VHH binders against Uncharacterized protein F14F9.5. Designs and how they scored, part 36

Target 1, 296 residues: Uncharacterized protein F14F9.5, of Caenorhabditis elegans (q9guc9)
Amino acid sequence: TSYSTSNGIRLMTFNIWNSGANVENGQQKIAKHILMVNPDVVALQEVYANVTRNLTLMLGHPWVAVERNHEYPDTAILTRHVLIPNTNLSTSGAVGVKIMLRTGFMIHFWSLHLDYTSYGPYAANNKLVDKLDQIMAGENVGRGPQIYEILNLPMMKKWMEKVEDVPIFIAGDFNGPSHLDWTEQTKKIHGDWVIRWPATKELEEREFSDTFREIYPNVVSDPGITWSTVNKFNPEWNYTIPEPQDRIDFLFYKGPVVPYQILTYSGCEKPQRIPFHSKNDYPSDHFAVFADYTFI
Short names: E, the ipSAE of ESMFold2; O, the ipSAE of OpenDDE; V2, 0.75 times the mean of E and O plus 0.25 times the DockQ between their complexes.

## First folded at step 15 (VHH; framework vhh_podentamig1)

Design m7 (from z6 with A96R; at its last look DockQ between E and O 0.80; V2 from the best seeds 0.86)
Fold by ESMFold2, look of step 15:
Structure m7 (fold): chain B 296 residues (1-296), chain A 122 residues (1-122)
Amino acid sequence: as target 1 above (296 residues)
Amino acid sequence: EVQLVESGGGLVQPGRSLTLSCAASGRTFSTYAYMWYRQAPGKQRELVAAIYGGSTLYADSVKGRFTISRDNAKNSIYLQMNSLRPEDTALYYCARGWTIGYDEDLEEYYYWGQGTQVTVSS
C-alpha cells in the first residue's frame, strides 16, 4: 500500500511537458520524480505514444498503465495497483479506469487534459476584453464541454450512482483556474475580475470537492499555483509580458474518502526558466500535485 | 502567526556530524510540509529534505547521509547530518509551506527561519 495507513491512498497529477522532451533525460527524470513522491496512482498529461511503456519499465513491477484510446494518447494513468479489465473510458480529453488497490479498496480515477485554446487568464489579466461574456465564450467552446462530456458518459453516470460504494477522482490539467480562486478577495491580482470558471464550477455543482481548496481554504495565503515552474514571462512577446500564474492542476473527489494532505511538487533543485531549462532535474513546466486520502 | 527558529549550526571537520533543530510556533499546521533548505555561497537555494505526514523526501546529494525528523510534542523539526563534506557548507533554513520545491516567486507563501550556518572544513 502507500506511505499512509493501510486504508489510505496517495494520488498524483503530473503534466509531463511533452513527455519530457524539453529536458535532457526527461523520461528518466519523470520516473525519478514519480518515485520520489511515491504515489499509488498518477494522472499524466502530455503523453506521447509509447511513453507509458517506457515509464512503467523504469518504475518497475508492478507499475502498469492505461492510455486514452487514441493514437496520440495525451492522457494516461499509471498505477502500482490493479487496473480492472474492461473499465477503460476515453473522451476527447480524458481517460478513466477502475482501480483495485492491493488492500481491496476500489476507486474510479480520471486523468484529464482540458483544451488549452482561448486561455481565459490571458484575456482577463492582460485586459484584452472588458466583458465577462467574451471570456465565457472562450471557456464554453472547449473546457466546459469537455467536463460535460465526461459527466454524460453512460458508464460515468453508473459510477456516479454508486459513488457511495466506490469513490470517483478526477485529476489533471484543466488549462484554466478554479472559480474558487478568482474571487472578490483576489480580484486585484486577476485584472479586477471575479470569474466563475465553468469547468471547475460544473464539478462543484455535481458535488465534487476540490482537494487543495478544501485543505487550504485561504486563497490569499495558499494560492496553490501550479503553472508555471519555468514560464514566468511570455516568450511569444520576447519575455516582456508577465505570464499569468494560476492553479490549473487539480485533484477532485466525490465519495467515501477524506483528504488529509495535499502538496504541490517540483523536486529539490530549482528549475531554470525557459529558455535555460534543458538541464533541469524537474522535467516539467507545471508543478505536480499529490494528495493523501483515507477511505471511510 | 508562525515563527521558525533554527539552531545547531557551526564549524565541523569533514566526516563529522551535526544536528540542526527548528523550533516552530503553533501546533495547528500539520497539513503543511516542513522542510530544510540550504544556500551555499554563489549558489541558488535548494531543498535538502522534507517531512510531510508520515513521509520524508531527500535531495540526491544528501540521501543516505541526512535524516529529517519531527517531534510533534515539541513542535520541532530536526536535520541529522552525518558524514559531512565541504560541499555541505551552506546557510541552512527551516521552512514550512504547501509546495515541495523552490520557486522564488512562491517564497512569500512559505514561513522561513533566519537560517543557521554550517561550515565543513579542516
Scores: ipSAE 0.839, ipTM 0.934, lowest interface PAE 0.5, mean pLDDT 89
Fold by OpenDDE, look of step 15:
Structure m7 (fold): chain B 296 residues (1-296), chain A 122 residues (1-122)
Amino acid sequence: as target 1 above (296 residues)
Amino acid sequence: EVQLVESGGGLVQPGRSLTLSCAASGRTFSTYAYMWYRQAPGKQRELVAAIYGGSTLYADSVKGRFTISRDNAKNSIYLQMNSLRPEDTALYYCARGWTIGYDEDLEEYYYWGQGTQVTVSS
């Protein structure tokens, strides 16, 4: 059963791992777990063509969807509330839209999937790497510019001007860690590096709050790991090299809301690790993240 | 630091009911989720039920038979188990954490109780 308040909202980000293609009955399982969490809005990543249509059919009325584009969406937004027509925005790695809740509240909501190339933690854990620029390569040419693109859209600037009245949420897979998590306290598990990851740092500078880190301030006891449910060892090295585990899926917010709960999610059944993952009930290689907010 | 202490386990016949209790140390429940896990001999630990805020979640194997609840005033979590079956035999654990699910690599980030034994046998 789900908890619902008259002035509350539950948001979820869910990388659906190539639209569920890596497990049996993947799309059905995606729908199943969305219903189990029962969010008001879902940010989807790794969405293929026609997948949102299938999901909305499986979820049933009143679920609706918006996509970044129709040919290769990658990012999409699902909601059981009302999408405001002609408010959808698209960038190279994100889709945004204005949503009217059935309670009457309005929100601006982004689903993003930042560039996956040159994953920084790999370089950080490589003992041969001694320059910060090597770790930041993917941030400088991919993830950083994509965040900048979202924040500098003319319509996003208009949303920011009205943020005191209408909250803005940015949710998704950032394919990079948070500057809040890579600190002096955690450097031992990060190749002895303290990294101010640009994507999350930029959002902080624009006065967005990281919901998870706000609710759980202790980076050591509550790391909030979202990568990975199944990828624990690198297959390219015959599963002998550990895969870095990090929090890379986020829910950011700005505006008149207060979070009171946030959790990661991987279902009730334990996911089996790669390569034994095909029958997993949970269809993703990411933990999903969902959070509850109250309008103020 | 939080301590969790389970109680209420025992030997029961199939079809009977049992209520487990978990007492948490401290003054207040936090924003964390509370869960019941179980581990049968020779099997992996599995999530049975979770409670987070006003929401609950159940494994398919116990849905409709088990009920998880909380009493904030007593800092306690409960698991009402009805229509017990032999396959429910296990060591039951109470846990607190920031994730709904189970991953052995994340066990270190949870607070765990010592466990209470439930045995269902004719």
Scores: ipSAE 0.916, ipTM 0.959, lowest interface PAE 0.4, mean pLDDT 95
ESMFold2 (binder alone), look of step 15: mean pLDDT 81; pTM 0.826

## First folded at step 16 (VHH; framework vhh_podentamig1)

Design b1 (from m5 with A96R; at its last look DockQ between E and O 0.23; V2 from the best seeds 0.00; counts 0 for: pae E 15.5 > 2)
Fold by ESMFold2, look of step 16:
Structure b1 (fold): chain B 296 residues (1-296), chain A 122 residues (1-122)
Amino acid sequence: as target 1 above (296 residues)
Amino acid sequence: EVQLVESGGGLVQPGRSLTLSCAASGRTFSTYAMMWYRQAPGKQRELVAAIYGGSTLYADSVKGRFTISRDNAKNSIYLQMNSLRPEDTALYYCARGWTIGYDEDLEEYYYWGQGTQVTVSS
């Protein structure tokens, strides 16, 4: 029988690793895993031009897409619901849109992909630097300003003013850890650092909630790692330094919803590590994350 | 250590039903994806059904006939198999899938049961 309660929504964030280019039949596998998760809305990262066209054809009606307004989109949103016209927002690292569910509920939804060029986590985890200012210099160039850019858009300010009517979700690949995960309790696995990572801290200061950490408050028992399914040692350092394993893919929310479930997802077959990854069933080097919410 | 013990297999006539059970032990059972696989003689092992979070998945060959469920209080998962066909004859395994743990060693470890035989014949 069909589910009779219609006050729910499933959201997914999925970094698709160069649009599936690293895995055989990668775009078909991306579409397959989206259908397996069965989300209402998907935030995509690492989206090449024309990939959302291919994905929506594979997903079938009524799936539609919006891409960041750029010749290289990088971020996109897919949904089987209604994109509200003239509500698309684009920033240097994100795309946002208003979506009407077929149940009549409305949401504002962002897909983001923050700058990855900072070496902060590598340096901190491996004690390559000894001053907080060295770590923060990388964060203050890329990821922090990109969150500020989103929050300062005039239309985003209007969305925030109405957040108790229409919830706002911010989903995606932050390319950096959460300030909630690098704490006194966990410092021994983080090079003895406690760091208030700016991108996630800024969202907390605006009263966005981190869905994973809300449902799983214990950072030790439930680390929620999303990077990486396949990369355990850094090839950029000739495999001499362990690749930091962190939760860097998030679902944040604000407004009249209650989360009740969140999971990391990598399909049902164990991913093989680089360089043996090309035949993986799961086509990404990130775990996807999906979460379920009820509207209030 | 995680242990998975299947039961409920047997010989059954086509069109009839069986319920398979898998009793799981170990910590954090409810946080894992759980699956049923089957393997017929001379064939590759194939996914039959999976359950994770609020979602279920089924192989096309069993959709509408089989139902996976779990009872976290009893540390068990079930496979209700209706309208059985001779091609459903196989050794059925339950399995625990990926964990959300931080430890790399846990991520690379899948657990399998010993299997329970289902034979569908006239």
Scores: ipSAE 0.000, ipTM 0.229, lowest interface PAE 15.5, mean pLDDT 81
Fold by OpenDDE, look of step 16:
Structure b1 (fold): chain B 296 residues (1-296), chain A 122 residues (1-122)
Amino acid sequence: as target 1 above (296 residues)
Amino acid sequence: EVQLVESGGGLVQPGRSLTLSCAASGRTFSTYAMMWYRQAPGKQRELVAAIYGGSTLYADSVKGRFTISRDNAKNSIYLQMNSLRPEDTALYYCARGWTIGYDEDLEEYYYWGQGTQVTVSS
């Protein structure tokens, strides 16, 4: 059972792990867990062609979807509210759209899936790595530029100009941690590195708020880990080397809203780790993240 | 620091009802999820129910039978267990956390109660 107020909204980001292909009945399970969380809007990542059509059918009316304009959409937005026609935007790693809520409020919403290559934490946890540039390799050529691409779209700039009237949400899998999480307090668990991860730092500089860090300011006691539900050890080393676990799925916001709750989610049944994951009820290798906001 | 104390467990016959209570020390947990877990002998700990804000979530095995609720004035959560079955026998834990689900690697980030024993037997 979910509770919603007339001036509230629940948002979710959900990497659906290759559209549920890694578990039995994956698409059905994706729909199931969306309904269990019961968000107003969902940011999806790793969306194959035609998957949103299937999901909207399973979810039923009034659920609708928009996808990134690509043969492989990757990113999509689901909502049980109204998609405003001709407002969808696409970048190399994201899709954005204007949504009218049934309550009459308007939002601008982004689903993003940043580049997954050269994952920074791998380098950070490699004892042979002694240069920051080695850790930033994927940030400089992939994830960083993709954030800039979103922020520099003419329409996004227009959205930002009107942010006092219409809030902007940026949700998704950043494939990189937050600069707020890799601090002096946490460097011991991050290969003794303090990293200002560019993607999240850029958003901060543009006055976007990280919802999770706002609600949970203590980075040590509340790390908010979203990677991973099933990847615990590196398979390349016969599962003997631990997989770095980090918060990489985020909900950012800017504008006239106040968050009052945010949680990670992996369902009621414990996910089994790789390679025993095929029957998992929860269909993703990421924790989902959902948050509740009030319009002000 | 938060302390959680469970109570209400006991021995009951199948089909009977039992209400568990969890009293929390400190301030209200409006930003965290409160949860009931259970662990049967020889089995892994599992999420039974969660309450977060005005929302609740239940394991499939207890849906329709169990109800989680909260009293903010008393800083307490409750688990009403109806139509109890032998398979519900377990040590039940109250917990506070920022994730809905269970991951043993994340246990250290939770506050846990000591647990209360529920035994369902004819």
Scores: ipSAE 0.918, ipTM 0.960, lowest interface PAE 0.4, mean pLDDT 95
ESMFold2 (binder alone), look of step 16: mean pLDDT 81; pTM 0.822

Design b2 (from m5 with E104Y; at its last look DockQ between E and O 0.72; V2 from the best seeds 0.83)
Fold by ESMFold2, look of step 16:
Structure b2 (fold): chain B 296 residues (1-296), chain A 122 residues (1-122)
Amino acid sequence: as target 1 above (296 residues)
Amino acid sequence: EVQLVESGGGLVQPGRSLTLSCAASGRTFSTYAMMWYRQAPGKQRELVAAIYGGSTLYADSVKGRFTISRDNAKNSIYLQMNSLRPEDTALYYCAAGWTIGYDYDLEEYYYWGQGTQVTVSS
């Protein structure tokens, strides 16, 4: 493939579920699964203090990290390539940086973790909910504005102006589904709703492409579920209601690259569900997502 | 009609080798991962090996002993199994999908073969 040549890159997004605190030896297992995927760059979410330091030690040279915030990062980026100095950007829910591959190709890369509150699919699947505004409560207050915040940073505007020279990737846990997945064909599993989720819709309007849905355009045969490996019935309701299963972890791109592969990932062993998860080999409640691109 | 058909299983003595084959018909799987899973009696199904693009991935229990390969011209994958052990005894399944991993709720989105039995015993 083009990845096996000097013109390829593998990107991964991985919500690490409270920095591995929910499984035994969780940080060791996070590092193990990063090595098994063998990515060039990883977007991390749910990153606590000191965790990127521990992970880069476990991964070894030349792995390096950038965090949104030293005290409470939440989002971070790991790479085995070169972080370009003085290019890091931060928002309330994201960190971005310019990365140079050893081949000389460059990318701009974001790790994001959008607001999890008022999760729209809970309302959409509630039989007593009959108005769109009830479903959209968290989107118009949290998640949508967080995407707007990223897009309006002055340096992000400069990155967008030069996107034909250096591609931009936005990766992470959106805590909300894609507008491309909630369609007429899928409404029966979404409480009979068709919803244009704002966070992903805003990226599409800025001409970012959803890698998964580009490679797998059929939402029925290839839903791409990333939430959840272990949460199948909602623990906040003592496991009495099904947990909505959606694709909420994305890799978006814009610029001179062509994707040729994207996969979700949960390791080799079947994860045990909450509350029996503490010995899981795969340490997260999200599937990871990784994708391969070739530069053009 | 899309089908995955495994072959090459059998009874072998410990320390010996087998090659499993999986022929796909009805489509190609250029964007999916192609995978071998196994399920021993009383055990959960587990991923053994995956091949996706120019990359491979192996379960810890088989690293260095098993090799997955793909022949795109024949629309087939193979599993070369060396230094076989009694714990490798299982029903081996060929699969294709957009997920590397096993999740019972998602297995309907994979293409599965019917399995080929490998028994390692004196």
Scores: ipSAE 0.841, ipTM 0.935, lowest interface PAE 0.6, mean pLDDT 90
Fold by OpenDDE, look of step 16:
Structure b2 (fold): chain B 296 residues (1-296), chain A 122 residues (1-122)
Amino acid sequence: as target 1 above (296 residues)
Amino acid sequence: EVQLVESGGGLVQPGRSLTLSCAASGRTFSTYAMMWYRQAPGKQRELVAAIYGGSTLYADSVKGRFTISRDNAKNSIYLQMNSLRPEDTALYYCAAGWTIGYDYDLEEYYYWGQGTQVTVSS
């Protein structure tokens, strides 16, 4: 069962791992777990064509969806509230839309899936890497610019100008950690690196709040790991090299809301690790993240 | 320092009911999910139920039979177990954490009780 208040909202980000293609009955399971969490809005990543149509059918009325404008949508937004027509925005790695809640509140909501290439933590955990530029390679040409693209859209700027009236949420898989997590306190578990990851740092500079770090300020005791539920060892090395585990799925917000809860989610049944994952009830290689906010 | 203390376990016959309690001390857990786990001999620990804010979640194996609840005034959570079955026999743990689910690699980030034994047998 779920709890809702008249001035509350639950938001979720959910990388659905190639639209559930890696587990049996993946799309059904995606719908199942969305219903289990029962959010008001869901940011989806790795969405194939026609998948949102299928999901909305499975979820039933009043669920609706908007996708990034591309033959491979990748990012989508599901909601059981009202999508405002002609407000959807698309970038290379994201989709945004204005949503009217049934309570009358309005929100601007983004689902993003940043570039996955040159994953920084791999370089950071490579003992042969001694230059920061090697770690930042994917950030400088991919993930960083994609965040900038979102923030520089004319309509996004308009949204930000009115942020005191309508909150903005940015949710999704950043394919990179947070500058808040890679600190002097945690450098021992990050290849002895302190990294100011550009994507999350840019959002901070624009006065977006990282919901998880706000609720859980201790980076050591509450790391909030979202990668990975199943990818624990690198298959390219015959599963002998540990896969870096990190928080890479985020819920950011700006505007007149206050978070009071945020959790990661992987279902009730323990996911089996790769390559034994095909029958997992939880259909993703990412932990989902959901948070509750109150309008103020 | 945070402590979780379970109580209420025991030996019961199939079909009977039992209520487990978990008392938290040292800090409040308003932001954490509170959970009941169980571990049977020779099996892995599994999530039984979770409560987070006003929401609850149950494993399929206990849906309709178990109810998780909380009393904020007492800083406690409870697990009402009805229609108990032999397969419910396990050591039951109370836990608090930022993730709903189970991952062995993340166990260190939970607060755990010592557990209370539940045995269902004729």
Scores: ipSAE 0.899, ipTM 0.949, lowest interface PAE 0.4, mean pLDDT 95
ESMFold2 (binder alone), look of step 16: mean pLDDT 81; pTM 0.822

Design b3 (from m5 with D103E; at its last look DockQ between E and O 0.73; V2 from the best seeds 0.83)
Fold by ESMFold2, look of step 16:
Structure b3 (fold): chain B 296 residues (1-296), chain A 122 residues (1-122)
Amino acid sequence: as target 1 above (296 residues)
Amino acid sequence: EVQLVESGGGLVQPGRSLTLSCAASGRTFSTYAMMWYRQAPGKQRELVAAIYGGSTLYADSVKGRFTISRDNAKNSIYLQMNSLRPEDTALYYCAAGWTIGYEEDLEEYYYWGQGTQVTVSS
């Protein structure tokens, strides 16, 4: 556009809630909101096989997709730029690819969806829970190992060796909070816990930066909640138990880029809460997240 | 400490135009989105337009009729409203925050103006 350098990119992560099946015309609404955000690359979670075909048809040329290589993909990447051939990587919870922007800049990009079982905030907000290992049950068995799987792929190791040439982005639904958000300052809203959530902690130890928390370092004024637009009281308990609200959708980066904008997104109309959600314009139970970066 | 101050509301006939202004005082928002919301009687507050990092976003109901713009030197945003309709009648709010959308549990994380009334009536 006339007001920005051509050396920028916009990245989005969007858990599409059962491929849009929970709202009427959900796939059309997913495509609408992608167009409203106007991103260069989208990390999708909760993807069924072939749903990306419908989305790329609705988005139009030049949009293309890559899905995790599996009968049930669960994750995918959409882009209006060029997928570099033979760079697709798949893990148990993620898909990665090299993308060339039409300006010639290159990125390595991951869409991930970590295991959702044994969700740590449920245990942490239970007053009868008083031991850390009760809270960490899903982290040490599912979500943590899934990050390790990505970082130890041979090709990912090569990407990391060259990260000063081509930046790496890891985007998606972590199904768990950031260790940066559960702090001494915020413990009162987290059942009095300060927890070093291992999936996000491991990425920090590998020198990935959390874009949201880098732009908004104050966890009290800027919590960045992404779960949930519609789930405020747990339906498994007939809506009598509050649903923990956390930031669980992230954009991480490493390499020669500078972020300058990050926002959560839920469209223009207020989503109606479950079970009255079927006509929502915004088709997801997660806020989407998008961010802008400049190449160095 | 921070104030967002709207102006430019009023009574106007259908098909006419108004310009709303919002001036920020006490703080410059470097990374937040700046937004216009509206709320009609008995309705939920809804996002009308947003401006962020040189980009804009519009609700379907106003696209092509309304234009949001920003003057960084004056720390102000504007909403040019053309071809006004009776259904645009509402209290219009300026806001700043890290989220695009409306959810009442998140209201405390926005900076809000007090609102300016726009009434479109023949």
Scores: ipSAE 0.821, ipTM 0.924, lowest interface PAE 0.6, mean pLDDT 90
Fold by OpenDDE, look of step 16:
Structure b3 (fold): chain B 296 residues (1-296), chain A 122 residues (1-122)
Amino acid sequence: as target 1 above (296 residues)
Amino acid sequence: EVQLVESGGGLVQPGRSLTLSCAASGRTFSTYAMMWYRQAPGKQRELVAAIYGGSTLYADSVKGRFTISRDNAKNSIYLQMNSLRPEDTALYYCAAGWTIGYEEDLEEYYYWGQGTQVTVSS
């Protein structure tokens, strides 16, 4: 199915790995790859102060940005469309804003970066771990509450009330897998665990759709791995223990849109693994994710 | 069952052109990215070009010389290769998948063709 470009939008989530600090010319490369993907809106994570200013300068007009209200922004939103003034929202792990597309459509868009501590898959893949609570340690006190914080904002509730008129997108690095991916079918590769990861489960309960799982329903054949492009082994164990590879970067949506494509992205040049990553053309340790939607 | 079949490879002199074709059968790939990869002897497989939702991407080494295109009616993709160079000599693969890029560990998640040999030599 071909959709008209006039009613379409491309959205991207891009963890920029400490604002490109881990590769040569990192910020330039971030801009480069954004332009290569050519999204309408980008959710950025791990954004340092002044980085969005630099990126918008490099990207050029009409690119604009909004950041989470913090000395360390961490999350930001870039767009080549129009940011609606005084609509930006901030939480401990996210920034949201209303965007007017040049086509006249409006969207509510979130960039989030959930808490990175106590990464669940580490515990799940630890043979000494036999209790679910050990795996959920970072979920119930960190990532889960951060999702609730977003959903419970008064303005977000208003957005949700009008979701039939204006779609809501939630994009970002969740620092945790999806409950849709950790199933009976995949438990063998996840330490024999079936886990309902709270962050993604909560969004599902609020009737947000996981774009990737919608497009690719088979969790075995299409895992959609976003972590990691370069981190393949745990450095704490002298690179002898494999790093769990999971889908942790997501594009969620709710409202009158239909996705018709979603892909992960790591550029044309193969990224070199840590510790040989400094000259990588692709500047992130995450796969970027971008998706195309049509307004209906 | 999904099958990809490449054709169009051959021996050409430097500066000449060649068009590769990839025909897909078994399912449609409207949601997947379609890609051309190549692997030269003793080298790693590398992404050459990708086409996805009307967008295209090219390796720096082939930009301006190669063009990837798609014919949905024929469920096929093509690679027009102009100004061929000896360094373009490789086995060229057609692929379909959910990721744009290349990683050896992710090869199992792609659909792959058998490959077509391109040799550029004077």
Scores: ipSAE 0.903, ipTM 0.952, lowest interface PAE 0.4, mean pLDDT 95
ESMFold2 (binder alone), look of step 16: mean pLDDT 81; pTM 0.817

